# Designs tried in a protein design chat: VH-VL binders against q5vz03. Part 31

Target 1, 156 residues: q5vz03
Amino acid sequence: MVDILGERHLVTCKGATVEAEAALQNKVVALYFAAARCAPSRDFTPLLCDFYTALVAEARRPAPFEVVFVSADGSSQEMLDFMRELHGAWLALPFHDPYRHELRKRYNVTAIPKLVIVKQNGEVITNKGRKQIRERGLACFQDWVEAADIFQNFSV
Below, E stands for the ipSAE of ESMFold2; O stands for the ipSAE of OpenDDE; V2 stands for 0.75 times the mean of E and O plus 0.25 times the DockQ between their complexes.

## First folded at step 14 (VH-VL; framework fv_ixekizumab)

Design n2 (at its last look DockQ between E and O 0.84; V2 from the best seeds 0.87)
Fold by ESMFold2, look of step 14:
Structure n2 (fold): chain C 156 residues (1-156), chain A 120 residues (1-120), chain B 112 residues (1-112)
Amino acid sequence: as target 1 above (156 residues)
Amino acid sequence: QVQLVQSGAEVKKPGSSVKVSCKASGYDFSSYAIHWVRQAPGQGLEWMGEIIPVWGEADYNQRFKGRVTITADESTSTAYMELSSLRSEDTAVYYCARDTDEGDWAFDIWGQGTLVTVSS
Amino acid sequence: DIVMTQTPLSLSVTPGQPASISCRSSQSLLYSDGETYLHWYLQKPGQSPQLLIYEVSNRFSGVPDRFSGSGSGTDFTLKISRVEAEDVGVYYCMQSTQWPYTFGQGTKLEIK
């Protein structure tokens, strides 16, 4: 159970609502801070999408990994357009949820795009998720899942 | 060329306010925090606070007890620091500085500094 | 607030000789992500500060390899293997592990 999002609802890019607790339980969670109008965010998002797709969407057995987009966009429509254009099939906090701002403060996010990898209790595994993906690709996920201390089924 | 250019020196009376500007160029202003740091004459450095322009949010050093207001204007790529209820001990050079690209909480680009002198 | 204490407060070095500056924090600078947010800046005479070392030991872009940083927990060191005339100025350590960010008092380095 991910304490920092426990009882909240998250949304998909198509507007469907899911319960955070059910969607994030027993997973490595990446909090993704970004905005559509910011060129660095637009440059990195496709790389994150490739990473997520390889681990989750196109994997024979999906990894226990989820991304929660924490938008700094100026409108709900900007946020949705960004998700539809460049994001993978991950989740987001709703645009009007003020918790977006609380998470920025909690993790002292001073630059975007920022990918903060967290444990189920909200403690930081790494603030360097963007850098690690850029430098090591898929290899960095094993370090994250090991630090997360979550249950894993045996895999190939 | 990535740079931060600050407004010119100011002389102020006690009890008044000052607003220092910091114009950014050569990078995506909205994505990276601007920090404000001051240096009293012959003294060390003191962090005052930060703003992340895309969020429109500022975080402050409690020591200034609500006297400081930090803002940003994305359309002009300019950050501002306003210090109110000025005292003579607020005489200092005020710097703006940019957080690193990854948000590593270190300052990689600094403005030239703005001297604010508070005297009666 | 985390208090940062530098020693020495001033240092006079002949060109070509090594220099070492210590920075001690009043509490551990280890953050929950396993990183340590301790940085070093140089303020040359008449200039703004410039970043030298970030996160204890990483040299910032363009910084000569004669500068190195080390340490952990509460005890950190900046070393200059061979001091040059251009290294004159005031050196500051800074922690950003928690708000407010705080600086050491500075160490003034001069050439003998």
Scores: ipSAE 0.863, ipTM 0.927, lowest interface PAE 0.5, mean pLDDT 92
Fold by OpenDDE, look of step 14:
Structure n2 (fold): chain C 156 residues (1-156), chain A 120 residues (1-120), chain B 112 residues (1-112)
Amino acid sequence: as target 1 above (156 residues)
Amino acid sequence: QVQLVQSGAEVKKPGSSVKVSCKASGYDFSSYAIHWVRQAPGQGLEWMGEIIPVWGEADYNQRFKGRVTITADESTSTAYMELSSLRSEDTAVYYCARDTDEGDWAFDIWGQGTLVTVSS
Amino acid sequence: DIVMTQTPLSLSVTPGQPASISCRSSQSLLYSDGETYLHWYLQKPGQSPQLLIYEVSNRFSGVPDRFSGSGSGTDFTLKISRVEAEDVGVYYCMQSTQWPYTFGQGTKLEIK
């Protein structure tokens, strides 16, 4: 199985570089498309942060979930400020990585914020991660894990 | 109130270009894709392309072979569709439409339409 | 491109009677997430299209319950249980499962 982010490097809000392959191994991956200047993104990001934090807190290490932020911000600095202000401790595709645009097209992102839940091979589990989190909270995660067909190390 | 208001009717000569505007109000313009759909007289609907204003990059129906340019101005909450090398068969009502918020890839709000007539 | 074929292209219905419109796609509209992105629009005379049904069977806000959608894979149906005068117009199915988005030819609904 080829990771959709294979051979890519991801970054943290602190500027640390992380190898995507290692970081996303055996995890449900959430691609998060958002931008700081967009009110809906600013409204949803804290909710996603709470969701993420709750999963990490209750999961056996490592958590079987990771968020990869795909920024639609206007600059690297704007993206960084957004991450520092409202994001959880998840990962991001670097601003200058042109793969951001490929991902947007690949997953037919037509509105942000968008949370696409995917398998490691890039296959979509759901395009409605945002809606599912909003409506069901942590309860939706078990469905994602089951669909991802990964080793289950977490139970809600 | 969410609405899309388009520019007025246009009459153009073959070979010229037309640029139609679509001004949005009542929501965060930058967050939702604006789609362009046209309808020739007495005919059906044809999807032309779309743009997410915050992203700034447009996607196009390749059937137009590069004649369509879609842009967005976040400062004025206005999307634009420019069609070049106009032909008589480009005579149509052109609509802008907003993509929904829930990821269902449907159009929930439409502009009133702009008639573009191409005639010699 | 996915070709959307509607039948019939026109129908005349007596008020209070039911109506049914078919939409067929040239390939399955089932997306990898298990959803089917087939939508229905109504364009009333002299107006812009308006969303009726999204994702096969979900009524958009404000749409009367006399409208219903069903189907799967490549075959879809829009039903009106009791046609009213205000239902006059052209109905379009649209797929958004694959780029580019494509519409059916439209079905013109008239009142007898």
Scores: ipSAE 0.909, ipTM 0.951, lowest interface PAE 0.4, mean pLDDT 95
ESMFold2 (binder alone), look of step 14: mean pLDDT 93; pTM 0.953

Design n3 (at its last look DockQ between E and O 0.81; V2 from the best seeds 0.86)
Fold by OpenDDE, look of step 14:
Structure n3 (fold): chain C 156 residues (1-156), chain A 120 residues (1-120), chain B 112 residues (1-112)
Amino acid sequence: as target 1 above (156 residues)
Amino acid sequence: QVQLVQSGAEVKKPGSSVKVSCKASGYDFSSYAIHWVRQAPGQGLEWMGEIIPVWGEADYNQRFKGRVTITADESTSTAYMELSSLRSEDTAVYYCARDVEEGDWAFDIWGQGTLVTVSS
Amino acid sequence: DIVMTQTPLSLSVTPGQPASISCRSSQSLLYSDGETYLHWYLQKPGQSPQLLIYEVSNRFSGVPDRFSGSGSGTDFTLKISRVEAEDVGVYYCMQSTQWPYTFGQGTKLEIK
């Protein structure tokens, strides 16, 4: 099984580099497509942050969930400012990584913000992560975990 | 009120190009893809391509073999579709349409359409 | 490309009677997320298409409950329980499970 992000490097809002393979191992992965200048993105990002924080607090360490921000921002600085202002402590694909564009196409992103929940192999669990979070809160995560078929002793 | 307003009818010669505009209002233009769909007289609908304005990169139906260029201007909330090397069979009503929210991949708002007539 | 085939291509219905339109895809429209991205549009005479049903069976906002969608895999159906004069137009199915998006040929509905 090949991970979606393979041997890619991810970044934190503090600029730290993280190996994707290690960071995403045995986790449900949420690909988050968004941009700072888009009002819907700015509105949803705090909700995602709360969701993420709650999961981390409830889960055994490490949490079986990670968000990978795929930016549609206009610049690296804009992306960074967005992450610092509203994002949770999750990871991001570097702005200059051309894989951003491949991911957008791969998952047929036609509107942002979009939260695509995927298995490690890139298979889609749901394209409606945003909707599910809004409607069901943390309750939707159990379904994601089950669908991901990962080995975790986690219950919401 | 969400709406898409397209530019007026065009009459073009074969081999020329046409550029149709689609001005959006009532929502965050940058966040939602604009699709282009055409309809030849008395015929069905054909998807041409799409663009998410904030992303700036367009996707195309390869059947048009690179003759289509879709762009978006966020400052004016306007999407454009340019079709080059026009042929008589390109005579059609061209529609812009907005992608519905959150992964449904359907079109909820349509422009009024722009008739492009290609004739010698 | 996924080929969408509608039947019939034309339909004449007496007001108050039901109507049924079939849409068949050349391959399954079931996506990996378990959803099926098959939609129905209506294009009334002289107008732009308008969304009726999305994802097989969900009525779009403002669509009367006399419209219903069903189906799975490769076979889908749009039903109108009681056809009204305002239902006249051409109905299109569309798949968006795979790029490029593709439409059926359209079904023209007329009133007898």
Scores: ipSAE 0.890, ipTM 0.945, lowest interface PAE 0.4, mean pLDDT 94
Fold by ESMFold2, look of step 14:
Structure n3 (fold): chain C 156 residues (1-156), chain A 120 residues (1-120), chain B 112 residues (1-112)
Amino acid sequence: as target 1 above (156 residues)
Amino acid sequence: QVQLVQSGAEVKKPGSSVKVSCKASGYDFSSYAIHWVRQAPGQGLEWMGEIIPVWGEADYNQRFKGRVTITADESTSTAYMELSSLRSEDTAVYYCARDVEEGDWAFDIWGQGTLVTVSS
Amino acid sequence: DIVMTQTPLSLSVTPGQPASISCRSSQSLLYSDGETYLHWYLQKPGQSPQLLIYEVSNRFSGVPDRFSGSGSGTDFTLKISRVEAEDVGVYYCMQSTQWPYTFGQGTKLEIK
């Protein structure tokens, strides 16, 4: 993440600001491109929330996984309402951060919702995160974590 | 029923501009890129650029030297391609096409095409 | 720009016989995610192009199983196991691994 988001700050839906490097270190990172006004985004976001909740928020041993929302919303209020209504307890780029547009171009995001799974250095593990969650559910995370260069806890 | 319907054929003089419309229906217009592809008579296909309506951002094939402007109007579910400083070699059929639902950079729905004829 | 070269540029096939179209790219079409964004379209006479094969070998919905795609890196092939009259038209390969997206020059398929 240091190359892609390192010195940036991210926000939570409750307004807290966190440093991207600290928040994302040693995790599989999903860049989530979406917008509240787009029906496909509204349809998928609850599924991503369930996925995230099962892996991180309600797991006995939380997975090393984080989502960074990259909003295509038209206003800060639309973004905030969307996060409060449908998102899980993950992170976002601030609405006014122009880097949102740079990330769209970097990963050539031509449709939303789009879930791009990346390594710590920003290299793409898969552009098909939405499809994989839809088709395989939680099982797809195993493939992502195996492709990532991160430290994993020992299995029991 | 997913559909892209383009504006009708146009005859233009050299040096003028043309603006072709592409009206989408049957899907969430804002979510998926619209691409523009042209085909000169008896020739192959040439990608001109794209717009992702929700972002309001267009990406262009540099070959057109900035003569192309691609825009989208979310309120009418319509994309536009404007080609300026027309020349006779710009005579072509202009297609709009939608990115596949998963956003995997292939075009699954095409408009019917708009013939633009540039004549002296 | 990635140059896409198709061979042959034209072919004439007896109904019921196989056909094969080659597409070569000037550089690898393998993307960093491990996928290859090489697609095939058919433009029937007087019609808009239609998607046949996406990502090298996946048949698009409604495309007959007599169409198949294969290849990797820079070398790709579209095969029609048994050509039918409805298959006439111009076949295009397209890469979308890199901007600008580029098409091959087309292969015209005719029935003889």
Scores: ipSAE 0.852, ipTM 0.918, lowest interface PAE 0.6, mean pLDDT 91
ESMFold2 (binder alone), look of step 14: mean pLDDT 92; pTM 0.949

Design n4 (at its last look DockQ between E and O 0.83; V2 from the best seeds 0.87)
Fold by ESMFold2, look of step 14:
Structure n4 (fold): chain C 156 residues (1-156), chain A 120 residues (1-120), chain B 112 residues (1-112)
Amino acid sequence: as target 1 above (156 residues)
Amino acid sequence: QVQLVQSGAEVKKPGSSVKVSCKASGYDFSSYAIHWVRQAPGQGLEWMGEIIPVWGEADYNQRFKGRVTITADESTSTAYMELSSLRSEDTAVYYCARDTEEGDWAFDIWGQGTLVTVSS
Amino acid sequence: DIVMTQTPLSLSVTPGQPASISCRSSQSLLYSDGETYLHWYLQKPGQSPQLLIYEVSNRFSGVPDRFSGSGSGTDFTLKISRVEAEDVGVYYCMQSTHWPYTFGQGTKLEIK
């Protein structure tokens, strides 16, 4: 993650700040592009929350998986309200971090919601994370972790 | 119905500009990119650029060298393409098209096209 | 820019017979995610283009199964197993693996 997030800080919906390197090390990372005012984003976010909760929060052994929300919201309040209302216990780029726009360009995100699954070096495992979750549920994570060459020891 | 409806045909003089509108209906306009593609008479298709309305960001094909401006108005669900310093070679039908809902970089909905004729 | 070359540039086909259109790119269209963003459109006379095939081989909603796409790397093919009168028009391939997006020159299909 060092090359694409550098030494940036990420935030939780409760306002805690974490270092990106420490939070994302040795994990499959999903970059989640979405906005509160967009109905498709509001429709998908609960599905992503259920997926994340099953893999990480409620798993007997948490999967090596993390979500980083990259907000397209128009204000910090919209972003915060969205996270508190519908998001799981994952991370986000701070609203005022202009890197949100750099990531949209880097991954050529032309539609939201978009879930881009990346390796530690920022290479794309799949641009179709949203579709794969909808069609295959938890089973799709196995493919992601195999592509990432991450140690597999989770209860999925 | 999911639709993109464009503004009507225009006749322009060389050196002027044209602004074509593309009104979306039947889907969440802010979520999906609008692309602009043109087709000169009897010729093929040329991609001009895109805008992702929720991001407020446009990306342009370099061959237009800053002559094209693409914008979007979320409140009216309308995208615009403005082409300046018009030349006779800019005579073409201009299409707006929507990226797929998954963002697969393919165009699944197209406007009806707007003929722009540049003549003296 | 990636050059997309279609062959033939025109086809004249007897109804009920197959048709095949080739599209070759100047560089591989394999993207870093393992997908290939090569798409096919049909522009019927007097109409806007319409999506037929996306990502090499996936038929878009409502497209008859007589249309199929195949290929990899730099070589791609659109096939129509039995040409019908409604299939007349100009077929374009488009790549979106590389920026900027580029189209082939078009292949005009007409009925003999």
Scores: ipSAE 0.862, ipTM 0.925, lowest interface PAE 0.5, mean pLDDT 92
Fold by OpenDDE, look of step 14:
Structure n4 (fold): chain C 156 residues (1-156), chain A 120 residues (1-120), chain B 112 residues (1-112)
Amino acid sequence: as target 1 above (156 residues)
Amino acid sequence: QVQLVQSGAEVKKPGSSVKVSCKASGYDFSSYAIHWVRQAPGQGLEWMGEIIPVWGEADYNQRFKGRVTITADESTSTAYMELSSLRSEDTAVYYCARDTEEGDWAFDIWGQGTLVTVSS
Amino acid sequence: DIVMTQTPLSLSVTPGQPASISCRSSQSLLYSDGETYLHWYLQKPGQSPQLLIYEVSNRFSGVPDRFSGSGSGTDFTLKISRVEAEDVGVYYCMQSTHWPYTFGQGTKLEIK
């Protein structure tokens, strides 16, 4: 199967470049649509960070989960500042990558922050990642893993 | 209080254009899409398009064949819908509506509507 | 485009009696995430539409429990257990599973 992000390059908050294919292999992928100037995004991002950190800490290494930030910020610098200030140690689609817009359209993002949980092939597991994290915490991840059919022996 | 307030009624000639405004208040305007829906007299509802202000890109119902332009001004928390090449069948009440915070792809807050009358 | 068909198009109900409105889609509204994005709106006379039910069966905030939604796939139903005078208006179903969003024709509910 072809990954939704294909052969694209992702970036870290430190500016490091990562190949998407390698980074997302055999993982549940969360596409995170957000922007720094939006209060709801600023409110949720720390929650996502805690979720991510806790999941990585409890999971077998490597964690079968990765977040890919799809920025709706106004500039590359704004995006970077946002990542440095509030984001977890996850990945991001580069600001200048036009694929940001394609992803927004593909998943019909009409409100941010939006957390879309997807399989590697781009198929949606849930559009309600944000709600599920808020309501169920780490418990929702098991459902994602089961739906993705990646790790049968993984438990949170 | 979350609300959408639209501009006043318009009377237009065929072939002209109309631009309706929708001013939002009580929430983060940039974060949630504004949809435009119209209703011809005595008829049902028709979805026209949407824009998420922070993103600035609009999506349209292709049935309008490019006659619709939706924009948003974050500085004034105002969304706009412009309809060009007006026809008599474009006579309708035009609504703006906000996408829900939790239940995406539904509209929880509506403007009061703007009547646009197209007549020669 | 997805065609949404409501039945009946008009309904006259005695206060206190139940009402039922059907909405049928030309294609399944089940999305890949397992959710069904079928919603119900009420447009009271001289007013803007207002959200009643979202995603088939969830009552929107402030909506009385006498309203309920059900269904799956292509067949959906809005029920009012005890119709009140304030329920007068036109009810619309809307799908947002497929592009573009589409509405039913509307069902006008009147009081006898």
Scores: ipSAE 0.903, ipTM 0.948, lowest interface PAE 0.4, mean pLDDT 95
ESMFold2 (binder alone), look of step 14: mean pLDDT 93; pTM 0.951

Design n5 (at its last look DockQ between E and O 0.80; V2 from the best seeds 0.86)
Fold by OpenDDE, look of step 14:
Structure n5 (fold): chain C 156 residues (1-156), chain A 120 residues (1-120), chain B 112 residues (1-112)
Amino acid sequence: as target 1 above (156 residues)
Amino acid sequence: QVQLVQSGAEVKKPGSSVKVSCKASGYDFSSYAIHWVRQAPGQGLEWMGEIIPVWGEADYNQRFKGRVTITADESTSTAYMELSSLRSEDTAVYYCARDTYEGDWAFDIWGQGTLVTVSS
Amino acid sequence: DIVMTQTPLSLSVTPGQPASISCRSSQSLLYSDGETYLHWYLQKPGQSPQLLIYEVSNRFSGVPDRFSGSGSGTDFTLKISRVEAEDVGVYYCMQSTQWPYTFGQGTKLEIK
């Protein structure tokens, strides 16, 4: 199975480079489309951060979940500032990676913030990650894991 | 509170271009895609394309073969649709519409429509 | 492109009687997330379209419960339990499962 991000590299809020293949192996992947200058993005990002943090804290390490931020910001600096200010300790597609635009089209992103939960192969588990987190909290993650068909020995 | 207000009716000659505006208010303009849909007289609805203002990149119905250009100005909360090489068949009411926010891929707010008449 | 076919194209209904509109797609509208992105719009005379039903069966805000949507795969139905004068207009189904988004031909509902 080919990773949706292939052999691409992801970045942290500290500027560290991470290989996508290694980082996302056997995990539920959440593609997070957002922008700092958008109020709805700023409102939801802390909620996602809490979700992420709680999930990582309660799950067997490594956590079976990773967020990949796909920025709609106007500059790399704006993106970085956004990540530093409100994001959790998750990963991001580099600002200058043209794959950002391909991902936006592939998953038909028509409003942000949008949280698309996907399998390793890129198939969509749900387009309504944001809604599900807001309504169900951590309870929605079990459904994602089951849909992703990944083997994990953890309790949410 | 949330509304889309479009520019006024246009009368154009064949071969010319028309640019219709859609001004948004009452919500974060940058976050929601604006779609353009047209309706010829007595006919149904046809999707033309969309743009997420914050992203700035538009998607188009290929049936228009590159004649459509959709843009957005975040500073004025206004989306634009330009249609070039106008033909009589382009006579229609053109609507802008806002995409829903819950991942439904539906249009919850519509402009009042702009009549574009193409005649020699 | 996905072709949306509505039937009938027009219907005349006595107030208080039920109405039913069918919408068929040329291919399944079921998306990989298990949702079906089929929506219904109503365009009242002289007005812009307005969202009526989203994702097959969910009534949009302010829509009376006499409206209901159902269906799956390629066959969908909009039902009005008791038609009122304010329901006059043209009903459109729309799919957004696949680009480009496409609409049905529309169904004109009139009062007898």
Scores: ipSAE 0.900, ipTM 0.947, lowest interface PAE 0.4, mean pLDDT 94
Fold by ESMFold2, look of step 14:
Structure n5 (fold): chain C 156 residues (1-156), chain A 120 residues (1-120), chain B 112 residues (1-112)
Amino acid sequence: as target 1 above (156 residues)
Amino acid sequence: QVQLVQSGAEVKKPGSSVKVSCKASGYDFSSYAIHWVRQAPGQGLEWMGEIIPVWGEADYNQRFKGRVTITADESTSTAYMELSSLRSEDTAVYYCARDTYEGDWAFDIWGQGTLVTVSS
Amino acid sequence: DIVMTQTPLSLSVTPGQPASISCRSSQSLLYSDGETYLHWYLQKPGQSPQLLIYEVSNRFSGVPDRFSGSGSGTDFTLKISRVEAEDVGVYYCMQSTQWPYTFGQGTKLEIK
């Protein structure tokens, strides 16, 4: 994860700081671009939460999967409230980290919500994570993990 | 009903500026990029740039950077394109267009176009 | 910039007959995610462009199935299996694989 996030800190919805490399190494990473004030984001976030919870939070063997929220919110408080209200137990870039804007440009995110699935080196597995979750549910993770070049014996 | 409605035609002198508006309705304006595309009379289409209203960020075709400013006002669901230092070759129809629902970098809804004529 | 070249620039077609429009890019339009961001638009006389095909071969909602797209890499084709009077206008391909987005010069389709 050193290429795109490894030198950075991420935050939890409770305000705790974690090292990105430690939290993301050897995982499929989903970059989640969204904002609280946008109805499409609010509509999708619960579906992503259910997906994440089934794979990670309530699984007997947690999948090697992590979500990093990249907020387009207008304030730190809006972002935090959104995470507390609708998000799963995943991570986010800090609101004041300008890298949020660099990631939007890097992946040319032109609509939200957007779920970009990336390898450890930041290479895109798919830009269509939102669509794939809607159409295929948990089964889509198998394709992501197979493309991710990580060490694991996970199967869905 | 989803639509983009643009401001009316303009006649401008060389060296002046024009600001074209694009009013969106029927969808969540903040979530989807608005692109600007122009078409000189009898000619093809040229992408000028985009803005993603929720991010407050514009991306420009570099050939227009320095002369074009693209903005959005979430409170009025309106995007704007301002082109300065107008020249006769800037005579064109200027379109706004929305990115697709999934952000597939294609344009599914277009405004009716605004003719800008530059002559002295 | 990626240059998009369409051929032919003009087509006259008898109603009911097929039509084929070629679009070539100066470099591959394959993006790192394995997708190809090549799209087709139709601009009917006096109207704004409208999306027909996105990502090479996907028909946009409401577009008749007589329209189909194909191709890969640098070579793409739009086909109309049976041309109808409502199909007249100028067809444009566009790439959005990289900035700046660029269009082909257009292919005018008319009924003879």
Scores: ipSAE 0.858, ipTM 0.926, lowest interface PAE 0.6, mean pLDDT 92
ESMFold2 (binder alone), look of step 14: mean pLDDT 93; pTM 0.952

